# VHH binders against q9vm92r272to629, part 27

Target 1, 358 residues: q9vm92r272to629
Amino acid sequence: LEERMAFIEDYQQTQARSLLLYVREHQPAELISENGTIFSTTLDFALGKVKKMVRHAEHYSLDDARIKPPTPAEIVENQTFMVQSTDVLKSNAKFKVSEKVMAEYARLAGLYLDQIESLRPDYRWDGSRNLWILKPGYQSRGIGIVIRSSLDDILQWTSNNQNKKYIVQKYIERPLLIYRTKFDIRQYMLLTITDTKVSIWTYRDCYLRFSSQEFTMDDLRESIHLTNNSVQKRYKNKTNRDSRLPKNNMWSLDQFKNYLRIMGAPDGSWSKTYNGFKQNLVAVVMASLDETELLQNAFELYGCDFMLDEHYNPILIEINSTPDLSPSTEITARICPMVLKDCIRVVVDLPKNPTAAT
Short names: E, the ipSAE of ESMFold2; O, the ipSAE of OpenDDE; V2, 0.75 times the mean of E and O plus 0.25 times the DockQ between their complexes.

## First folded at step 3 (VHH)

Design q4 (framework vhh_8fcz_2)
Fold by ESMFold2-Fast, scan of step 3:
Structure q4 (fold): chain B 358 residues (1-358), chain A 126 residues (1-126)
Amino acid sequence: as target 1 above (358 residues)
Amino acid sequence: QVQLVESGGGLVQPGGSLRLSCAASGFTFSSYAMNWVRQPPGKGLEWVSGISGSGGSTTYADSVEGRFTIIRDNDKKMVYLQMTSLKTEDTAVYYCARDYESGTWEVLSPEGFDYEGQGTQVTVSS
């Protein structure tokens, strides 16, 4: 019940941000009509919701961390907002306000979105469609994954599939694309345990995996939106796909760096991305360490999947504790044996050159 | 004995600049990546910047990117951190730390660094 209530709250907050994003991204004249059916109270509600999120993120309400059941009045207010905002976002409903008033709301929307996005950087990856990805359990491998935008559909799906323990995550609507095609980056992480201490390592090489066809939000098929190899190997590359993309759907890090150079990406874009990988992985590992028995002289290899936003900030998608090390392409045939060889080198050589754990 | 001696800290006003220095001894300097890490008052260690053993590659935390520059002089066994546009949030004890470069794996956690120095205090205040 608490999980359901937390999700509903997150969905409603995302709806408020979606409306403000939509307002910020359109000219005021495009949003209004003399015959408009949406009033300023809908915008006031969205601004109030986001302002409350900013206040909470700034720790003004530290004692109020627990989600509380909504009052009947709050339920009605939220339902009204959901109906009105959905009419704007999905049915192109127009606001009945002056252009000057609409321009002021657009300014405030930008201000409040900037504030919350500075406190919640993950919000920068959201678009105005309020999309969610649903995947079964720990081992999805692309099978049974669906994308939904309706709160009712999501709640119905999870209720009908309780036995599969579905994970519900915000869909990343604004990923960086290469030649209009979605990709992710496989980054290896190694955890080493010496004595009672854990050390975190990243491998200084990685590779990109591409979807078999061009990205579009108008078609939610897995061949467009799921970049993992177990999904993509089932599909042939489409003929209208950019010919500069590899037929095996992978790029080496060197090929990606070359792409950044050719496209005129800012100097330091890769360094920014790689430093972001490091920060994300340290944060996740430190948050995940519990009071469990540590195995001395052990190591664990992980495959970590990242997307990038338009500013080359990494977005951690998944950590796989049993990464596929098979030589599926010329790129994995090179990288995977090197990763394994270098793991042995770290474990064997640590007693001679200890740096972290002891 | 591995020794790292930091210097160059002090009191500086917001928007000011400082250059930190680290003198290394007791190991083959050019064989190790070097890092700067910091500890703000009452907080844990935070990684700031890194430079490869050859000096050919540098990396920076998002909070300092564009404001700080890490450089090394392998002949003098020195690492430097040039800090510009300093903010009150940069107030911390700064440590230089040796990293182990075995193969292609890179150690990430602050506890993964070998820092033997006393650190150098940077205070950004008006």
Scores: ipSAE 0.294, ipTM 0.589, lowest interface PAE 1.3, mean pLDDT 79

Design r1 (framework vhh_8ghr_2)
Fold by ESMFold2-Fast, scan of step 3:
Structure r1 (fold): chain B 358 residues (1-358), chain A 127 residues (1-127)
Amino acid sequence: as target 1 above (358 residues)
Amino acid sequence: EVQLVESGGGLVQPGGSLRLSCAASGFTFSSSYAIGWVRRAPGKGEELVARISGSGGSTSYADSVKGRFTISADISKNTAYLQMNSLRVEDTAVYYCAADTPWEVLYSYTPQDYDYWGQGTLVTVSS
């Protein structure tokens, strides 16, 4: 109930930001027409919505954190905005305003987006399509995952699949691509508990997993958008895919470092990425510790999936508590047995060297 | 049966040179390894003097040895080296080879928190 209302509010806020992103990313002349069917009131609504988000982010309180049911007037206003903004974003509908007025809205869109993005840095990964990824609550290997853009489709999907307890998350629309192809990075994390002391470990080696097809937002098929190997191994690589990409859809860390060198990435780009992995993983573990019971002499191995932005900043996508360690390519045939052997070293051998254990 | 075995220690005159070797068994050096040399002098604490890590070997040195000591690794021989030049009497210590597991500790990690340690090799600098 409450969860459904929270999602609807999040979807509507994302729609407002999507419209402003679209306006910011297009020239004013491209957005307008003398026969335009969309009026400035649609832009006023989006700006007002984002302005309210800025106020809430600046002045957090328990009362402000709770969702209030919308008034009948607000329901009508929201519905009108959703219809009109969807016509712009999905059907290329044009605004019936002057170029000068449109330019001013583009300037205000940029200002308001900069303000909310400074308070919510995760919003920088969002695009203008308002896409959401729906995951079964108990699946970690990409099975049953779908991507949807329609509020009605999302609500219908979750209603029809209540037994699977789907989680709904914003889709990352602006990942770094390699040769126009989506990838993620599998990074292993080990969590150990000894004498009620929690230690977080990251494995110094990792690997990249590629989609079997070139990235496009015009087609939401899993073969393009889900880089998980359990999904990708079902699909043959397409002929239009760049020939420099591996036929087995994986790169080693050394291959990625070589790519960074060839592309002229700044020195230390990998170090920046890896340090970001470490910071993200510490943050998520620390956020979870207040809610978890500590078990002495326990350990858990996690497979953590990251994407990168254009500046080589990592974006944590998923943490898998039961990662597949079977050899599926030459890359995983090398790294997975080493991860398991090295995990035993940390759990079994390190407690015998107290000066080296922390 | 993981072992680090140091060799090359001994008595040397001030201004002389020694090369310490650290042979690893039970694991293989890779882009994930980090190897350090830690020394302990009588009456002093432990000091990390040199470290080498990763592909191509990013290196770091303590200020006390910078410009005099050079750390290197031969992956094909699974052996790390510490070349010590212009030795001083204050370099007298037991030198320990230490190696990180490919797992890096995030919660309390320091450059001196190593997973594997050798038994140490004595270096004495006197006339």
Scores: ipSAE 0.239, ipTM 0.606, lowest interface PAE 2.0, mean pLDDT 78

Design r2 (framework vhh_8ghr_2)
Fold by ESMFold2-Fast, scan of step 3:
Structure r2 (fold): chain B 358 residues (1-358), chain A 127 residues (1-127)
Amino acid sequence: as target 1 above (358 residues)
Amino acid sequence: EVQLVESGGGLVQPGGSLRLSCAASGFTFSSSYAIGWVRRAPGKGEELVARISGSGGSTSYADSVKGRFTISADISKNTAYLQMNSLRVEDTAVYYCAATGSWELVYSGTPQDYDYWGQGTLVTVSS
């Protein structure tokens, strides 16, 4: 299927960027050895791949050109690159080049990465591990989610689980951490349709959900990487976990704002984050609107999950159309009933024009 | 239907004081996210002068009125207040009571900071 080819191309492009990220993030002397087994041709291949991505992102080429089947020569070149780059990234293989040559490749890597990241800001969330998260298409609450780094494992998993229609997405390797621990933010969104009018609301309160263990990329267990409460509530918090983190693995918005103040975050960091939630959600809803949608009075409640980058920019992870509203902690026992109660207020008040002074 | 009704405006001399009241019906202030006072003078844009949380706890003020104006809410009477002291000619404006529900409308036309608005009450500061 052409979807398979598109994914393979995306995986290979991510591998090229992963190698360049690795080169950029290490000193040249650390990357080389007199007995090195990796040659400059591997770096040339990665740079060429990213340069092609930059050209496509600048609309100098049609999007369909990216999905053309590779020639036999290209298949061999890609296979060689995958083997060599994987040896660098996973086995610490060293380059057999001079330190001066390696420094020049590091400079070029930085230049090309900066250029592609300016055109594709989402690429700034990627690390050097080429990790992917696989989610079943019709199940919620974190059930059946797995993390994979191997192309063969990913393709085999989706083939063996075809009946579950898995969605494959890049794993966010560089999220903002709080006390070395991964978290996400549950943000509620309400969509209402009245006659021909679509309206989008965001709930002004939210909460954070923490992993039960400190973040590490060396261990892909769900207790570290999946912040969903239905996953995390089955795990005991580690003894050496920072004592400032909550034992119930949730923070209120007020606790997060207090953390930002204590850590010296720039003034307006939360306002920036919340405005970003609004912008992301409006964009997603507008992109997904269908003209065949019912014109009857209706409302739909969504639970939206975000992570943050180091600059407090939101990263939308998923939107759940059947959010769990059951009390599971003191925080959800307070927020979830209020969300439901406040939905009634919006629905009852909908006929009133909120912009009109009577 | 939600209604906010302002009262207490009028003509006052510079240095004087006024207390504005905002009575809500069809809506309970304790269930709102925030209650605020917004003013609009002829030929000027709108300015949020004071805000209080629905729980009655946190308050904030525009720099132009800080130290002179005080916002409060009486949850039992479902009424919010703006106490205005040391009034200046530049405080002359129509003052609107505004209340924000926990849900913020973020798309359906012109964005709004507040979900519900009163009719406004005129405050004229003149000698």
Scores: ipSAE 0.414, ipTM 0.700, lowest interface PAE 0.6, mean pLDDT 80

Design r3 (framework vhh_8ghr_2)
Fold by ESMFold2-Fast, scan of step 3:
Structure r3 (fold): chain B 358 residues (1-358), chain A 127 residues (1-127)
Amino acid sequence: as target 1 above (358 residues)
Amino acid sequence: EVQLVESGGGLVQPGGSLRLSCAASGFTFSSSYAIGWVRRAPGKGEELVARISGSGGSTSYADSVKGRFTISADISKNTAYLQMNSLRVEDTAVYYCAKDTPWEVLYSGSTPYFDYWGQGTLVTVSS
């Protein structure tokens, strides 16, 4: 219950930020009409919500007080805000305010968004759609994954699929694109446990996986938004997709580095990305080890999936404990057998004979 | 097939200099692998003295050799070098050129591993 209440609060906060982002990104004249149906109270509510978020993020008091249930008046105010903000964001409803008043709201929206984004950098990945991705908890390689924008749909879906233990997380609406196409990066990670000591390794090679279609937020089909090969191999590449993208929907690391060079990316962009992978993976593993018991003298291979933001910062989207190592393309036919071979080399051969030369 | 061939070892007086060379075949220094120089003296454990990333050119050194040793690589010749200056008697050891594993250690409760090793070259510092 408390998890449900926390999610509802997160959804409503995201809606307020979505409305302010929409207002910031449009000209005041485009947002208003003499026949407008949305009033300034909707903007006041959104600004107040984000202002509270800023104050909460700045306040370092460790207050373990439980989230208090909203009052009946607060429930009504939230419900009214959700209806009116949704009309703006999804139906292009217009505000019934003057252009001068709208311009002032746009200025305030920019100020408050800049403040919260400086305290929560992950919020910069959000767009104005308030989209959420729902994943079954047992890691089905894209099977059973759905994207939802409606709070009621999300709550109904999780309730109807309680036995699958769905994980709900914000959808990354503003990823870096290559030739207008979504991609992710498969990075392998190895955990080794020897005499109660844990070691974390990353494989020095990786590969990119492309969607079969150009990225668009107007269509939430899995062929656009789910980049894993088990999903994408079921779809034909669209004819209007950039011809520079591979027909097998994968790039090697070398091909990506060449792309960065051709596009004039800043020197060190890949080094920045890879260092970010390392930092993210260490943080996640160290946090996880506090909650789990490790098998003695074991190893575990993980497939880690990253997207990038426009500044080449990595965004970790999932870690798979049973990665697909099948030779599905010429890229995976080369890299996957080497990953397995090198895994055995590190775990078995080198601890027994670290100075061996044959 | 990966091969590492070392040269440049020998006898030198304290305060002198030597340059070790490591010629590599079967991979390029523009790859994702790193190469290092590891030394072992009789009665001592192994010490990684210097490392260079083949793809990025980033370098690291053991505290015992910082400011005295310099690692470099010539990508066109696929050869790594260890320039050793201000040599001390305690630098006497067999020096190995080693190629790192494709698995980069991020956090370790144990010593780092190298995948392939050269035959070693003896460096003796004595009067």
Scores: ipSAE 0.342, ipTM 0.656, lowest interface PAE 1.1, mean pLDDT 80

Design s1 (framework vhh_h_nbbcii10_fgla)
Fold by ESMFold2-Fast, scan of step 3:
Parts: sequence; structure tokens; C-alpha cells
Structure s1 (fold): chain B 358 residues (1-358), chain A 129 residues (1-129)
Amino acid sequence: as target 1 above (358 residues)
Amino acid sequence: QVQLVESGGGLVQPGGSLRLSCAASGFTFSSYSSYALGWFRQAPGQGLEAVAAISGSGGSTYYADSVKGRFTISRDNSKNTLYLQMNSLRAEDTAVYYCAADTPWEVLYSYTPQDYDYWGQGTLVTVSS
């Protein structure tokens, strides 16, 4: 119940931000018409919603921590906003305002979005489509994953599939693309437990996984949007796909670094990305530690999946506690055995030569 | 336990050539290993200088401007050995040369991040007369 109400609130907040993103990213003249059916009150509602989110992020209180059922008046206001904003975002409905007025709304949209994104950096990955990815809680290889945009569809799907305990997450609509193709990065993480101490390690090597088709938001098929090899190996690479992409749909880290050089990425872009992996993993692990589950003298290997934004900032998609270590391509045939062998070294006392470093 | 042992140093005349070797024990090289391997040097009375590095996979290389075109770094994973081929040696190349290797696992809470976690004891190269 609480989880359902929290999700509905998150969906509605995302819709408001989606509308403002759409307004910011289009020319005012493209958004308006003399015969427009959408009025400025829809934009006022979205701005008010985002402004409230900014206040909550800055001035979080105990009362704000508890989700309360909306009043009948609030339900009607949200329903009206959902209908009107959806007409804009999905049916290209036009605003009945002047170009000057629309330009001012675009300016305010940019201001408020900048404010909330500075407080919630994860919001920078959202586009204007309000898409969500639904994953079965017990399956980690891309099986049973669906992408949905409708609140009703999401709620109906989770209700009809309660036995699978679906996880609902925002879809990353603005990933960095390579030759117009979606990819993710598999990064390994190791947890070690000694006495009462937990240590977190990250592996310095990684690999990229590509979709078999060019990226498009007009088609939500898994062959375009799910980069997991268990999904992608079922599909042939499309002939219109850039020929510079690998036929086996994987790149080594060195191949990615070479791509960054060719594309003129700033020096240190990979170092920035890798440092971001470290920051994300520390934050997630520390927030999710369950002492009872981890009170074992053991090594736990995790496969962590990242995407990048246009500035090479990493976006953590998921952490897999049972990563696939099978040699599915030439890339994984090389990396996976090395990861396993190198886990042994974490328990070895390795003295460094301090004289060489001085 | 990881050890790096340098060899091949010695006295050589200006314009001569020398090949340094770094034998690794306690871990295994592979063609696609995450171990970044490099050579550093320290001249008498001066600080440590990076000379050359080779990536753990794919064969990407780095060279300091002072040695570019004269030195070549390479690795032989079957022999677990890193090499530095030094040609057209100059008096200013006189230094103790150190082999270094980066471990593939990094502790996320490290406040002293090192690109290279393991170091050899060094081998002296003297270019004179």
C-alpha cells in the first residue's frame, strides 16, 4: 500500500518533469497553435509540482517522510494534469498561448529543472516519455523484463504478476550512444568480510555490451533496449547498424578507450567514469548493508551494470549477485576467468616497495 | 605473494642499446590481464619519473616525451615478463629503473589511490664514456 502510493507519487512527479523537459527542449513556435487545446494552467501545474519537489529536497521534514492519501480535489487536479500533459507528450497537442508566453514558460522550465537536478542528479537521465522498466525480482538475465509508459498498465502488470515480485524502476531515456547504438558496461565488485569489517573492491577492467539494433524510443522492443547478452544473442545484428560495432556485441575496455580518443573525448574521461563507478558502488553498498546476511567469512562477487550520460557520468542500472561468468564471447572468455583468479589475491598480504614511491 | 624482479641493467656507452626485463611471480600475466605494467626511473639526486606503460589488454602504450621514439615497452605473457627496449641511450638516461604492476582489484575506500600497487627493487642503468 505504502509502496503503491509512493510509486504513484513518483510517477506523477516524473510526468511534471517530463512536460517541462519537453517544453525546454523544443522551440516555442513548435509548441503553440492558434487552435491549441492545452492551456497555460497545465504548465503552471507542472512548475508548481517541481517547485514543491525542490522545497522538499532542500527542507525535508518528518511529516514529508510519510505518504498520505490524496484528497478528492487533489485526485481530480492530478487526473486533469495527466490527461492534458499526456496529450502534449504522446499526441503532439499544442498550447494555446503566444510565442512570447511559451518562451517564458521554457525559461522557467529550464530554471526549475536545473534546481531539482542539482539536488537530484539522477533526474538528469530522464527524458520526456515517463518510461519505466519492470523486472522480475528473482530473474537477473533479462527474462521477463518489460518497458511501460502508462501508470494504469504498470499497476495492472504488477497486480497480474504478484507472484514474481516485480521491481519497478525509471527507464534511462538519455543514455550515451555509440554509433547510434545502446550499450551498458559490466563492472565487477567484490565484497570481503573479516571479523566485523566489510571491504568493498572494484575490478579495474570491464567490458561493454551492445544492442543488436540502433537505438530508438519509437520502438520499445527488447532487441533495442536490453543490452544483456542472454537477450541480445537471440537476435541478429541489423544490416543498417554501423559496421564499426562488433559482430559479437561486446567491446573490451581498451576498445572503448580507443573510441574515446577517436571521438575527441576530453583527456581523463575514462578516469572520471571509473571514479563515478566507485562513488556509486560505495553509496549503494553502504546504504544496503544487512549485517545478518553478511556475517560470513566469505567473498561475494557482483556484476554491476552501468550506462553513461553524454558527459561520461555513470548511471548504475543494477547489481547482480549471481553474475554470468560463462565464456559467451571472446571478450568474456578472457575477462571472467581472470576475475575469478584475481579474487584470491584479496586475501594475500602484498608488501609494496615504499622506496620506489618516494 | 607478488614479486617483480628487474634485470638487464648495466654500463653502456652513449648511443648504445640495452633491454631491461621484469619477471613477475605470485600472479600470472595474460594477453587480456587487467594488470597495467610500467617502467619508472630515478636519476641520481632527482625524483621518480614515468618512462613507459603498457595496458593490461589490447596493447595500448604510453611513453614519456624524453624517450618516445627511442624506447619500446612490450610484454610476453607466456613468460610472465615485461620488457623495456632502450635504443640510442644518452647520459641523461642514467637512472635506477623500476618495474611496477597495478593490481586488478582496488579498495574503494583507499585514500592513497596508486595506479601501480607493486614495485620491484630496481636495476641500475649507467650511460657513460
Scores: ipSAE 0.145, ipTM 0.527, lowest interface PAE 3.1, mean pLDDT 78

Design s2 (framework vhh_h_nbbcii10_fgla; at its last look DockQ between E and O 0.27; V2 from the best seeds 0.00; counts 0 for: pae E 2.1 > 2)
Fold by ESMFold2-Fast, scan of step 3:
Structure s2 (fold): chain B 358 residues (1-358), chain A 129 residues (1-129)
Amino acid sequence: as target 1 above (358 residues)
Amino acid sequence: QVQLVESGGGLVQPGGSLRLSCAASGFTFSSYSSYALGWFRQAPGQGLEAVAAISGSGGSTYYADSVKGRFTISRDNSKNTLYLQMNSLRAEDTAVYYCAATGSWELVYSGTPQDYDYWGQGTLVTVSS
């Protein structure tokens, strides 16, 4: 399958970047040993891989746009790299190079990572673990979602579950945390279609959903990593969780704004985040218009899930076409009926020809 | 539930000044800085004309060409009040002035002007000697 080849290439590129991220984030002396089993050729391979990604991103070419099947020699080189880099990342294997040589590799790793991250800003969310989130293609509300780090496990999982048409995405390893705890933001979007005209609306209120326990990459349990209320309501909050976080695992927008003020976030951080939501959603909708024809006089309500990076840039995680509007907490008991009521206002007012006033 | 109440209208001589106020209830300006607020007017026998608008996000302002340099829109989030300072008034400014606020849904794409969801009852401004 062409999709399988594309994924394998993406996984291998992510492994190269993972190794360079690991090297960038550790002191050279921590990475080396006189009895080290990993050699400079592993770092040379990773740098070469990322350098090719930079060239491809900068100098887009029709030939480079196509994924070519690897040669037998390339297959062997990739397999060797995967074994060696995995020993570093998962088994703490050490490089057999001098500290000076390791420092130079760390410098080059930083340079190449900065270059690719400037061309692919979403790469800034990646860590060194090469983690992937696998989601069923059908509506699941967290059911059947798994996190995998192994190429073989991912391919095995998708092969064993082909009937569910799994979506495989890079896991966001570096989200913004609040009191050391993972969260996402539910942002509502309304899409209306009148004649050939598409209108996109965002709801001015939103809410945050927290994991039931402190964030750690050392444990991939859903209670840490899946913030969906359908998942989190099955778990009790852990005793080591910060007491400032709500027992019901939700914050209102006002509570988040108060947090930003208390933590000394730059003025306008929320406005930046919300403008980013709008830009992301407009881009996604506009990209879909040529492929999807919607009937006139229609409206669709979407629940959009975002995470944030350390600079308050939004990361779109999921768009849900059948959002849960049940009053699961005091926050949703307030906001969900208002969302529905306000949708009626928009739907009613559009058919009245709002341009008649001009 | 959302209500807008205008005040400050009246009779004024050409070249005079008036300050219109719009008090909002049912929502808080400081809680949702993204609320767009504006002033519209309707002269006798004419249609509605947009006069001025102020956004909550970033504090951007808009003015109709007919009032630029003479009118100033401002908001006081602590008092939940929108203002229109009208200077150098002309007979052509005679109209019923309406305060308007966009609702909980923000129109983010379609190329249309900002939609104003809530309207006040209006306040009459008469410019006559």
Scores: ipSAE 0.380, ipTM 0.693, lowest interface PAE 0.8, mean pLDDT 78
Fold by ESMFold2, look of step 4:
Formats: structure tokens, C-alpha cells, sequence
Structure s2 (fold): chain B 358 residues (1-358), chain A 129 residues (1-129)
């Protein structure tokens, strides 16, 4: 219940940002009409919402971290905003303001978005569609995952499926694409727990998984948006798909490094990405250790899924505690057995300081 | 199955130069460029000392204080070879030099430094007149 209210607030804040992103991505003349049904108060509300988010991020206090309940007037204003902004974003409704006034709103939208994005860099990954991905809490191998935009649909779905304990996560609307196709990166992590210490290991090799079709936000089908192999192997690659993409929808790390070189990516782009993997995974593990008792004298292998933004920054999507290590392509037939073998080597003490005799 | 073989050692006068090479083989299903590499040395009656290290891409290097400015570590990933260029050699550089590689897992959080899992047999460098 408390999670439900927190999600509703997050959705509404995201709607305000989505409206401002929409304004930023269009010319002012495209957004207005003499017959427009949307008034400037909708823009004032969105700007005010984002301004409050900026103030909160700049002045965070541990003593003041409580969510303030809204007044009745605030409830009505927020509901009115949600209706009006939805008409703009979903129905292309137009603002009834002059072009000069709209241009000033566009300037302010850009300014406020730049401010919040400097404080929350992950907000740069959002678009104007306010899309959310709903994942079952059980291990689904991609089954039961849906993408939705409507707050009411999301709330109804989670209420109707409480046995499944769905996870609701903001969908990344602006991922890096390779040849106009969405991909993710499977990165393995090993957690070893011994007497007095926890050690976190990342595998030096990884692989990419591609969608069978070109990326678009206008079609939310799994064949476009869910890059895991268990889903994609059920689909035929679309005939107009770029021929440079692999038929089995996987690249090795070496193939990705070659792509980066061909595309003229800055020197050290992979090193930057891999360092970001390490930073993200350490942060998540450290947060989990604060909340969970670990089993002593054990190890745990995790499959971690990342996407990249257009600057090659990693975006951690998911950490799977039961990764499938069965070979499914020539890539996984090579990597998966080696991951397991090398995992055993970490657990078994190998000589570190040989004594040479010549 | 992983093998590291050093070469290029020998007798050199003080102030002289040597170039050590380390040929790598047996890295099945993992590219040579995925491994960080290092040079270590052991003088008679002393423990093993880290000399230099280089990241998989070659973009990051480490040198012991005793060799900075005199030694240069490099790698040629197309030849699966690690190098140590040793200039301005001193008598204290006399040691058996070992090539080493990290394992396929990087330790990213712990109270201990990264371990090297694979070692060569060593090549002797003697600096004497």
C-alpha cells in the first residue's frame, strides 16, 4: 500500500517531466492552435512540479525525508493536470496560447529539465511517453512482462495480479541502438562469502543480446523490446533488419569492441562502460548487504543485464539470481561453460606465488 | 592449458638495456585483451616484488617506485605478447623476472589486492660487469 502511493507520486512527477520533454522536442508552432483545448496552467503546473523536484534534490535532509500528504486543493490540481497532460501526450491536443508565449514556456522547460537532469542524470534516459515496464516477481524467462503507459492500467494490473508480486520499473525510452536495434549486455557477477569478508567479482567477458526487429516506441511487442534470448529465439528476424546484425541475435564482447572501433567511439569507451558496470554492481550489493543476512561459506552467481545510453554509460536493468547457463548459441556455448569453470577456480585456492627453478 | 613463456633475459652491464617478452597461449574462448598482465621479479633471498602491470586494453599502467622512468610495460594484443623494456639497468635489478596474468574474474570489492592466477617459469636478468 505504501509502495502503491509512492509509485503514484513517482508516476505523476514523471508525467510532469514527460510534458516538458514533449515541449522541448517540438517547435512552439507545432504545439499551439486557435482551437486549442489546453491552457497555460497545465504548463505552469508541470514547471512548478519540476522546480520542486530540483529544490528537493539540492536540499535533501534526513530529518525531512517524509512525504507530505497533499491538501484537497492539491489533489484536484494534480488530477486536472493529469487529464490535461494526457490529452497533450496521447491525443496531440494543442495549447491555446500565442507562439511567443509558447516559446517562453519551451525555454523554461529546457532550463528546468537541464537542472533536474544535472542532479539526476538517469532522467536523461526518459522520453515523453511515461512508459513503465511491469515484470512478474517470479522467474518468468520473459513471460508475463508488459509495457504500459496508463496509471490506471498499471494499478489495475498489479491489483489483479497480487499473487505474482509485479515489479514496476520506469521503461528506458532512449537506449543506445546498434543498427537501429535494441540490445542489452549480459554481465556475470560472482559474490563470495567467507569468514569475515564479502568479495564481489565481475567477469571480464560478456555478451550482447539483440531484438529481432528494429526499435520503435510505437509498437510495444516483446519481439522489439525484450532482448533476452529465451524470448527472442521464438521470433523470426524481420527481413528488412540490418544484415550486419547476427542471425542468432548475439555478439561476443570482441564483436562489440570491433563495432566501437568501426564507429569511431572515443578511446576507452569500453573501459568506461565496464567501470560503470562495476560501480553499479558494488552499489547494489552494498545496499542489499545492509538489509540481508548472508549465508556464510557460500558463493552466488548472478546474471546482470545492462543497457547503454548514447554516451555508452551503463544502465543496470536487472540482476538475476538464477541465470540460465545452458548453451543456446555459439556465443553462449563458449561463454557459459567458461563462466562456471572460472567460478570454481575462484572458490578453489590457486597458487599465487610460484617458486621458479631454472 | 594457459601458458606464459618469458624470454629476453641475460647478462647486461650497468646502464644497459634489455627487452623482456612474454608469449601467451591457451586462453581458449577468452581473448588475450581481456586479461590484465604484470611483471614480477625475485632477487636471490628475497620475496616476490611487483615490477609493472598493464590493463587488458593497455590504457592503464602501474610501476613500482624503484623502476619508474626506467622501465616501460607494453602489450601487443595482436601477437598475444607482453613486453618489459628495461633501460638504465642497475645491479639491484638482478632477479628472475616472471610474467603473470589475472584470472577471468576481476575482484572489484575486497580488502585484498587483485591476484594473478597464471605465471610463467621466469627469465633471469643479471646486471653485472
Amino acid sequence: as target 1 above (358 residues)
Amino acid sequence: QVQLVESGGGLVQPGGSLRLSCAASGFTFSSYSSYALGWFRQAPGQGLEAVAAISGSGGSTYYADSVKGRFTISRDNSKNTLYLQMNSLRAEDTAVYYCAATGSWELVYSGTPQDYDYWGQGTLVTVSS
Scores: ipSAE 0.270, ipTM 0.637, lowest interface PAE 2.1, mean pLDDT 80
Fold by OpenDDE, look of step 4:
Structure s2 (fold): chain B 358 residues (1-358), chain A 129 residues (1-129)
Amino acid sequence: as target 1 above (358 residues)
Amino acid sequence: QVQLVESGGGLVQPGGSLRLSCAASGFTFSSYSSYALGWFRQAPGQGLEAVAAISGSGGSTYYADSVKGRFTISRDNSKNTLYLQMNSLRAEDTAVYYCAATGSWELVYSGTPQDYDYWGQGTLVTVSS
């Protein structure tokens, strides 16, 4: 119940940001109509919501805040906001305000969004559609993954599937694309525990996975929005997809680096990305250590999935224990055996000889 | 034990050429998934500078701007040796040149992060008239 309430709050906050983002990204004249059905109170509500988020973020993590049950009045206000904001975002409903007033709202929207994004950089990756991805908690490989936009749909989905524990995550609506195609990066992480000491290792090689279809937010099918090989192998590549994309829907790191060069990415872009991997993974592992029992002389291999933003910052989207190491493609046929072999070096050889190759 | 041993350094005239070699032991280029091999240099009174690098697969190369078009990094898997061909040498190329290699796994916690895990002892290159 608490988790549900927290999610609802997060969804509503996201909706507020989405509306403000929408307002910021459009010309005031495009947002208004004499016959508009949306009231300025909707904008006031959104601004208030984001302002509150800013204040909270400045003092403490929103995740640490106790969620209080809303008052009846708050419930009504939230409902009204959700309906009106949805009309704007999904049905292109117009505001019944003057252009001058709308321009001011746009200015404020920009201001508050900049503030909250400075405190929560991850919000920059959100779009205006308030989409969420639901994943089964017991497995990965893209099985049972769904994307939903409606709060009611999300809640209904989780209610109808009570036999399965689902993880609900904000869907990244503005990922970096390659030739208009969604991709993620599979990065391997190795955890070792020796003498009660935890060590985190990252593999210096990685690979990219592509969707078989061009990216579009107008179609939420898994063939477009999931990059897992287990999912994509079921689909044919579209003929209109860029010919420079691989047929097997995977790139090696070298191929990606080559792409970066071709695209004129700044020097050090990959280094930035890789460093971001390390930082994110260390942070996640450290955050979970208190929740895990440490076993002596243990190791575990993880597959970590990252997306990138337009600045090549990595976004961690999933960590998989016991990742699929099958040689399904030429790329995985190369890297997976290598990863396994090299794991043995770290786990077996290195303890015997600290100067052994890793 | 991983060892890197540089050779081929010496005195050369400006405009001359020199080929450095780095013999690797403790791992093999063909069987070990070394992520990168590289050359670094340190001039007197200056910091360590990356000169050239090659990926483990050999599919990617990097050159510092100062050496682009003049230096070539290569490897011979059969000899387990890394090379740096240096052409059109300049006085500013004078430095101790180091060979370096990375392992496949990078320790990112409970250790000291390093760009390269293994280093040679270096070989002196002096470019002087």
Scores: ipSAE 0.579, ipTM 0.816, lowest interface PAE 0.4, mean pLDDT 90
ESMFold2 (binder alone), look of step 4: mean pLDDT 81; pTM 0.839

